VHH binders against Acidic fibroblast growth factor intracellular-binding protein (FIBP). Designs and how they scored, part 13

Target 1, 363 residues: Acidic fibroblast growth factor intracellular-binding protein (FIBP), of Homo sapiens (Human) (o43427)
Amino acid sequence: TSELDIFVGNTTLIDEDVYRLWLDGYSVTDAVALRVRSGILEQTGATAAVLQSDTMDHYRTFHMLERLLHAPPKLLHQLIFQIPPSRQALLIERYYAFDEAFVREVLGKKLSKGTKKDLDDISTKTGITLKSCRRQFDNFKRVFKVVEEMRGSLVDNIQQHFLLSDRLARDYAAIVFFANNRFETGKKKLQYLSFGDFAFCAELMIQNWTLGAVGEAPTDPDSQMDDMDMDLDKEFLQDLKELKVLVADKDLLDLHKSLVCTALRGKLGVFSEMEANFKNLSRGLVNVAAKLTHNKDVRDLFVDLVEKFVEPCRSDHWPLSDVRFFLNQYSASVHSLDGFRHQALWDRYMGTLRGCLLRLYHD
Short names: E, the ipSAE of ESMFold2; O, the ipSAE of OpenDDE; V2, 0.75 times the mean of E and O plus 0.25 times the DockQ between their complexes.

## First folded at step 6 (VHH; framework vhh_7b18_3)

Design e2 (from b1 with Y102E S106E; at its last look DockQ between E and O 0.01; V2 from the best seeds 0.00; counts 0 for: pae E 18.5 > 2, placed apart)
Fold by ESMFold2, look of step 6:
Structure e2 (fold): chain B 363 residues (1-363), chain A 123 residues (1-123)
Amino acid sequence: as target 1 above (363 residues)
Amino acid sequence: QVQLVETGGGLVQPGGSLRLSCAASGFTFSSYWMGWARQVPGKGLEWVSYISSGGYTEYQDSVKGRFTISRDNAKSTVYLQMNSLKPEDTAVYYCARDSSEEYDLEGYSFDYWGQGTQVTVSS
């Protein structure tokens, strides 16, 4: 094939340090300067001219490899490179790696269109080279486009099609999940949160709130095939409005408060603050649930959780242990409410939400 | 239908200046990153400079501080101001369009070039 003709002269030069410089977007000249400052001339006895030639040869080889890195299984089947499996995995993993500062700027934004014009501003803001910003964005878009219509596990689909480690595939799953559902992450209130915080929450939502979380195979051709991990379960979200009774029925709200206060008396350092704020906290959490039917309200989920729960608790200086005790009893006490008929719905909602809130509660 | 037309080349003395212009047509100019490359006689093609759609610029080290790339989106035109010219700058200069709609090829992966304009720096 024509690809084999291109690669014959350049197939054996893979230096991991030079690969990193290429991925980071340094020119050949800048990469040589960085290699000189690292002491490689002293270590090897090479001249600057030899180092420049070596760096340029590596860059040429990496440029030839890049098309295959866009479709990693093709790299496995190329005979002319004869790259060992462990080194193939390293090349692929590092090509798809990303910077925290970059992903945090684009998280939740639409990947199919519209963010390329922002790459210049992100590069300036973060100090990441424009070439690296472009590579990272295009990787996110490439993964999204491959998996957006696939059935089954999002993480498994990413691993199979891009040959990424479990950790990196989970990170990409979070990125594409956020992009598909367009979660707001850029508000000032959310700037204390890392990508890792959002990715943790994404994993819980993928596991528990998606169509794939239903776990039952379709038996009727007329029923929709609904095992995709990227899409939130719309029937679940629609049903969440039924949780409003917990705060709209004053008897249920009072009973819920009484059960939680009885269980936590003598166990919380912030008991008085919790008791005084119980109804406001419960209204906040239940109203978040009730709003999730609308795409806009899904977009604002993290803003709402921070405003309605994290900020009030932080204002009263709750330690994390008290937040955990409260959320456990708040969730569990609903099972003792005789007039409440939505226990499975509640458990599905609060099981995920508790984990998210505990992760979001830091500074 | 993509067309790039360079003008402004010529003969100059060492230390002189030239301004190259590139008129673009057949595509949405404001959405594409643009650049300049040059072909030195008897040598390969090398990139010189490029400018993103948002105005970010990069330069080959040998021209940094002497050359300035700019763009006018209303006129669909990219410019290269070349100052302090040296005999080593003698080349055919090509205006180029970056393949912004392609996969992650490097910023030197231009998909269209103009016909070129000759720049000669000689005493």
Scores: ipSAE 0.000, ipTM 0.162, lowest interface PAE 18.5, mean pLDDT 82
Fold by OpenDDE, look of step 6:
Structure e2 (fold): chain B 363 residues (1-363), chain A 123 residues (1-123)
Amino acid sequence: as target 1 above (363 residues)
Amino acid sequence: QVQLVETGGGLVQPGGSLRLSCAASGFTFSSYWMGWARQVPGKGLEWVSYISSGGYTEYQDSVKGRFTISRDNAKSTVYLQMNSLKPEDTAVYYCARDSSEEYDLEGYSFDYWGQGTQVTVSS
């Protein structure tokens, strides 16, 4: 018995089912039809006319509320609608919720380019209504615009200004982060990846590779714009070129290989493959770092990771456990390399990369 | 569906031996690290041993030199040979599969567990 908690009183009645229909972009007519098909008339004894009226009323209410939902704190402070806090939270959460299929289509793209045509194409491809696509896109854009001007934690700012759950805020943080850095996610080689995979990687990158991650606000007042969690640490990225020595110096490469192989001998089912491909894998990982020094190349991070590491390991049928074990030893062994001076940089890089790679390594 | 079925438990005298077997199904056995954990009534789950895909083995300190983990990939089975058993080894022993998550030495890195087999060491 879906207890339609009909709050009878001076309270704004919010039917969650109708709200869902509205969010999904159905017209009143279509919504009514769907409700009828669900058996609501039989359940409630209502007439079709009553149902239509009820649906229309809800839609009107939602339309009025939409302005407030664009700035969720206003919903909390407004006096026009008597909405319980739990319902307010629901309204906000659901309004900003998005379809995975939709976000996957727009992830990494410039949010300013959401042309009608683009959204139409996405709508057609995903089966999501155009209206719903528009709402979701606008939400992404709105959040982006608001937080791009803010300093501090991206997730916190999103939570504070849009009153989203932690999970949803993190998701939006990822979306914003990807949009800001324009990571390419649409390549064929990346189609197997879900939004969740990218979001996971985003979280790691935000935590470890952004300026906010280094905690010390540059005391230089003039360093205006760059301290946003959505921006990668430029200095860090520039420094990554120093990691090239790990593969450019034959002695270091050989030593690193030796250390890793010694550590992993007899431990991996794919040891022979690993040994044979170590140099290629290492070159791949280090070269990815080197490419990050260029803003243009940052876009290809995920493609590069898949091509240079994930696919080779898959081709050799590496089990995930072996990949994990390898990456751990690969990263750790660098600390034993005499003459390598960039340990902190390496740790910052590989700490994040390891997590990302492991997340990307799935069927 | 992933299944792990432990066998070989029982009652033994101190100093005795048992061999536990875990038959695995529902996944590519050779691709996974496998392990054994045990739980004493009223206590938490403790890691006992694990074996990598390549046959690398580790043991809890309390069982080192006494227990031997092995695997037969052709049979999709992991074994735990327990020698020189002590009363303190009395527990329910669980076979476990290594998860895709970060490895935890405490055994929390395992994602699937069998029903367990009771091992009782008593005079």
Scores: ipSAE 0.104, ipTM 0.632, lowest interface PAE 2.2, mean pLDDT 89
ESMFold2 (binder alone), look of step 6: mean pLDDT 82; pTM 0.826

Design e3 (from b1 with E101Y Y102E; at its last look DockQ between E and O 0.04; V2 from the best seeds 0.00; counts 0 for: pae E 22.9 > 2, grease 25.2 > 24.2, placed apart)
Fold by ESMFold2, look of step 6:
Structure e3 (fold): chain B 363 residues (1-363), chain A 123 residues (1-123)
Amino acid sequence: as target 1 above (363 residues)
Amino acid sequence: QVQLVETGGGLVQPGGSLRLSCAASGFTFSSYWMGWARQVPGKGLEWVSYISSGGYTEYQDSVKGRFTISRDNAKSTVYLQMNSLKPEDTAVYYCARDSSYEYDLSGYSFDYWGQGTQVTVSS
């Protein structure tokens, strides 16, 4: 009986190819032209008039569905017996999908007023229609607005409120995380990086550098569970200034270099370059940490990482394996510095930074 | 102190699957790169796979496409999904924490190891 009820309520009014044309922002006239060019009249025997009527009917249906797509649980609640669950999931997933070229242009930017002219420029640059640019940007804003005041897992909140796949929810988590913290991503030095590169780093920072990352503390085990994943842990960031001793104390800097060089001698193809540049590389990584006390300086994180680490290593032609060897040893050798008192802080900082740097190190 | 506890080993027929788990404690798990190594009878330790703190993965050529490493930082657990198992995969499998000072397996030096879990692939 339940299978029969679903069958009776099933609809076929939704053509996935037409849905894609509508999402891409084509007018009915342009969508009909594209459908004719695809050969559908020859395939079906339909007249042009029938095709235009069919396309118009689909567009009207999509327009009526769009308000439900803005709040996906309402689509399930009100229409659950008219559209099969798998088709509902597809409609939602496709509506929230985005173009790599588009997201890369807006990543880290303010998700508010004043971007209409920017969207026109992005549309021209990318070839994505203005309507599609507006839909994608509005989706980012909508997700941000829903989750900005929520506690708990950013990914879980997005999945639950928008019914997105795990992959897409994680992508949106990265987008809203970047927008909330306004990381600079548009500088020329960063143009070699994809959205995926930034999203990978966002996942690390959400996991390790937010208030949710602290976990249960002996003195206040419940407070960290209530903290929002979107906000960086300000106390952690403030404490990072303590890492400056690694480069400000000459004896610690010299000992750190000595430990790393001793461990890597004979193992690194670029050993002489690493030895010559160790102090500059360490100052770069540690000074990035010390800068993170101000939101303005947080915004330059990726610029700084590329300028202070990626560019020097690329200039000296480090293979990725040597970068990995260096970062492993650079991180671990601090544990042997008996005069250094901030091991947990260091591990939290470098654990994330090492992953980010390895991801950022490519052509 | 640092503790790594592997589970999920056992006897499996060729072509079968196993999922290994490693529960970690005594350190900030989310900050460390983790890996799996194996001790094949009559040979030394060899690395199998590792995963960065953010989920970047690497695999030995002989297991690529068959094994998948993953981590759950909220549960302080690393996993190894082993599919299409072969008799040559028979080994003691160790979960390991990265450290440049302890071991140098394919660019990673592991400083802490679990007790190991036996995986036996045989008809």
Scores: ipSAE 0.000, ipTM 0.103, lowest interface PAE 22.9, mean pLDDT 81
Fold by OpenDDE, look of step 6:
Structure e3 (fold): chain B 363 residues (1-363), chain A 123 residues (1-123)
Amino acid sequence: as target 1 above (363 residues)
Amino acid sequence: QVQLVETGGGLVQPGGSLRLSCAASGFTFSSYWMGWARQVPGKGLEWVSYISSGGYTEYQDSVKGRFTISRDNAKSTVYLQMNSLKPEDTAVYYCARDSSYEYDLSGYSFDYWGQGTQVTVSS
């Protein structure tokens, strides 16, 4: 018995089902039809006319509320609508919720390019209504615009200004982060990846590769707008070129290989494959780092990771556990390399990369 | 569906031996690290041993030299030979598959567990 908690009183009646229909972009007519199909008339004894009126009333209410939902704190402070806090939270959470299929289509793209045509195409592809696509896209844009000017934690700023759950805020942080850095996610080789996979990687990158991650606010007041969690640490990215020595120096490469192989001998089912491909894998990982020094190349990070590491390991049928074990040893063994001076940089890079790679390594 | 079924538990006297078996199904057994954990009533789950895809083995300090983990990939089975059993070894023993997508590699993470088999060491 879906207890339609009809709050009868001076309180704004919010039917969650109708709200869902509204969010999904259905017209009043279509919504009514869907409700009829659900058996609501039989359940409530209401007439079709009553149902229509009820649906229309809800839609009107939602339309009025939408302005407030664009700035969720206003919903809390407004006196026009008597909405319980739990319902307010629901309204906000659901309004900003998005379809995975939709976000996967727009992830990493410039949010300013959401042309009608683009959204139409996405709508057609995903089966999501155009109106819903528009809402979701606009939400992404709105959040982006608000937080792009803010300093501090991206997630916190999103939570504070849009009153989203932690999970949803993190998701939006990922969306914003990807949009800001314009990571390519639409390539065929990346189609197997879910938004969750990218979001996971985003979280790691935000935590470890952004300026906010280094915690020391540059004391220089003149240090430009660059201190946003959505921006990758440029200095860090520039420094990553120093890691090239790990593969450019034959002695270091050989030593690194030796250390890793010694550590992993007899431990991996795919040891022979690993040994045979070590140099290629290492070159792949280190070269990805080197490419990050260029903004244009940052866009290809995930493609590069998949091509240079994930696919080779998959081709050799590496089990995930072996990949994990390898990456751990691969990363750790660098600390034993005499002459390598960039251990902190390496750790910052590989700490994040390892997590990302493991997340990307799934069927 | 991933399934792990433990067998071989029972009552033994101190100094006795048991061999636990874990039959695995529903996944490519040879590709996964496998392990054993145990839980004493009222205590948390503790790691006992694991074996890699390549046959590398690790043991908790408390069982080193007494327990031996092995695997038969053809049978999709992992074993735990327990020798010189002590009363403190009394626990429910669980077979576990090592599989983690987590970036936090601070510990061994298992994603699937069997129902467990009771091992009781008592005079």
Scores: ipSAE 0.471, ipTM 0.806, lowest interface PAE 1.0, mean pLDDT 90
ESMFold2 (binder alone), look of step 6: mean pLDDT 82; pTM 0.824

Design e4 (from b1 with S31K Y56W; at its last look DockQ between E and O 0.01; V2 from the best seeds 0.00; counts 0 for: pae E 19.8 > 2, grease 25.6 > 24.2, placed apart)
Fold by OpenDDE, look of step 6:
Structure e4 (fold): chain B 363 residues (1-363), chain A 123 residues (1-123)
Amino acid sequence: as target 1 above (363 residues)
Amino acid sequence: QVQLVETGGGLVQPGGSLRLSCAASGFTFSKYWMGWARQVPGKGLEWVSYISSGGWTEYQDSVKGRFTISRDNAKSTVYLQMNSLKPEDTAVYYCARDSSEYYDLSGYSFDYWGQGTQVTVSS
């Protein structure tokens, strides 16, 4: 039973199916055609003319609502449209929903560069209508613009100002975060990754690598309050250079290897491969940290992780479980290294990195 | 003092449902990843599910589609909704806090555990 969620209000009729068509960027004519093909006339006994009129009316309504959807709280407080709260939520949620294919094309790019040409290309590539692409892009931009001026939790700010679900707010937080930091996501080596993968990593980074993660608001009122959740902690990033000692000091490297190998001996199917490649893997992981000290290189984080860790492990056919065990032990064993003084820094780095790597390690 | 208190365990028939709750106190709950693990007598601890501070969730393959982890930060509580329970799900279930604000898929880095709640699935 196609729950035609038709809300018949005194002043506002919302058909979810028509709303979907509108969001997808179909013209009234195309929408009507699609509805006809769906068998709506047979189901309702309506004429084509009635269907057209109905579709047009909905489109008009949606057009009028769109300005309110740009500021969702206004939709709640307005008195013009009689829309139940559940329907309001639906309208908002669906309006700000996005296609994964679309977001993958724009993820990490400057949101200011949404030229018509760019969107046309994306539309062609993805099969998403240009109008829908535009809506989605504008939504990303709008949210970015609003939250970039705000302090505090990125997710909370998004939820408060746009009334999105937690999930959608997190997604937008990721989009904003990636755009702000300009992470490269479009390289061929990263094509196997979904938005969800990136979003997962974004959440970890937002929580652990941003200024907001350190919890202490700079007491200095004059400090240009960098958006705490959008910006990576510069001090943290700069400190990451200290981790180089783990691979630069031969003794530390050897000891670290020994500890990890001792701990994992007999536990990994790929133990021999791991042992053979330990130094390379460690160098890769530590070098990624070192590279993060340079703002210009931060953009290559994901490609570097894939190249330096994911691909090597894949090439040696590491099962995910072995990767997990390795990363756990690799991270933990550093605490047993005498003379290594940057354990907190290491934990902050590897705690996030481990999660990201495990998420990135899939077929 | 960090405390985790599990509730909601019990005896249920195969195909039945249980909802476990874990009340947390003594720390800023919203900042921590939380998880559920289970232990069968004579076997090792097995992770069941994790939830990030932001609400991302992970599940063991054996419980995927049947179990749902959730959290209420306002109540400092994490939940495990267990549906379609199987005899194989019989175990002591433990609530756990991540040792850091960082994600840990292994669950082995969790620093605090509850006392556990027994879940028995039997006809």
Scores: ipSAE 0.008, ipTM 0.303, lowest interface PAE 9.6, mean pLDDT 88
Fold by ESMFold2, look of step 6:
Structure e4 (fold): chain B 363 residues (1-363), chain A 123 residues (1-123)
Amino acid sequence: as target 1 above (363 residues)
Amino acid sequence: QVQLVETGGGLVQPGGSLRLSCAASGFTFSKYWMGWARQVPGKGLEWVSYISSGGWTEYQDSVKGRFTISRDNAKSTVYLQMNSLKPEDTAVYYCARDSSEYYDLSGYSFDYWGQGTQVTVSS
């Protein structure tokens, strides 16, 4: 059987260790050196020359497969390579996998030539090879380009078109959501946050603050032209200005504080600090809402949440349990305010914000 | 056939404003990223701005804060609002379509171009 038979569809065992080396961006020579150091020659009795030929043959196979990996459903139906179904799923999932350190450097940035020029610097900072950085960046761009303007669930569209696991599809949904809305994630005060922290918040915002959050009423195909999970609900954002009454109306502010303090007295270790700072904390959370409505700019959301809530509470040494008690009662007590007319808006806003703040609070 | 037609160029003084328009036809406009590029006298072609099908925008550093790209999918039109114009903005400005029907995004490239519109910024 000639070396060409591997290329034209004979089933060949896919070596997962070699695939990893190829994805990580090692040359054939460097990959052979790493395989030799792992002890494979002793384990198999092979020569270094045989190992180099084997590694090169695998690399050629992976290069041929790569165009199919860019459109995974085509891999399932292609006639050139006979790859077992379990191996197909593995090849796809690993191809689209990404490094935490890499995604954290590009999260929320433009998926553009400008960011691609920065990949050399990111490669140096993280220790990830430049080829791997380019593959990961190109995968983010590819997923974004395929799912932009698609209607319906972002996660489902990614799973359908790229055949990714639910977990990886959710991660890509967060990446695309951040790129679409241009959230700032790179400020110094945000550097304590992982991709997982941002992805958790993205999931809540996708679920609650997009047009897809509003139920089944848009069954008309034309009524769903704006129903993308990547796009924040413009009417919701515009309405958030109405929440300012909670801090602008003295009677509502006083009553809200009274209800929260009555409910939490004797239950918080930081009660005195909370009582003294209630107005500032409430103004902070409500002004985040008001800022979201102005110019419909969401870029500074995470900076604002950290500055207005997380940092003050950390400065007063709130344990996470007290943060949870406060946020639960702060949110719930608005339901008892006579004269407040925006309960559904409040619940939608604070339902997501409470979850995000708890995740951002690394006590 | 794909057509891109630019209008709105002309002569302006430094500090002035112009709005360029690009009318597109012959393709499903709403599915394509669109952009602007310019050819500065004595220099090569350089990108200026682009806008995704979903409205996400990108700008070259030299125009950031002064230029605004937008699109109207109902009219199949992309716009470039140019404010605070400088003599170095003098160029032929081209509307361009991104080649987004390919799924290999190793780098963006424009596949169709308009004929260009002259923008001259001088006293």
Scores: ipSAE 0.000, ipTM 0.126, lowest interface PAE 19.8, mean pLDDT 82
ESMFold2 (binder alone), look of step 6: mean pLDDT 82; pTM 0.832

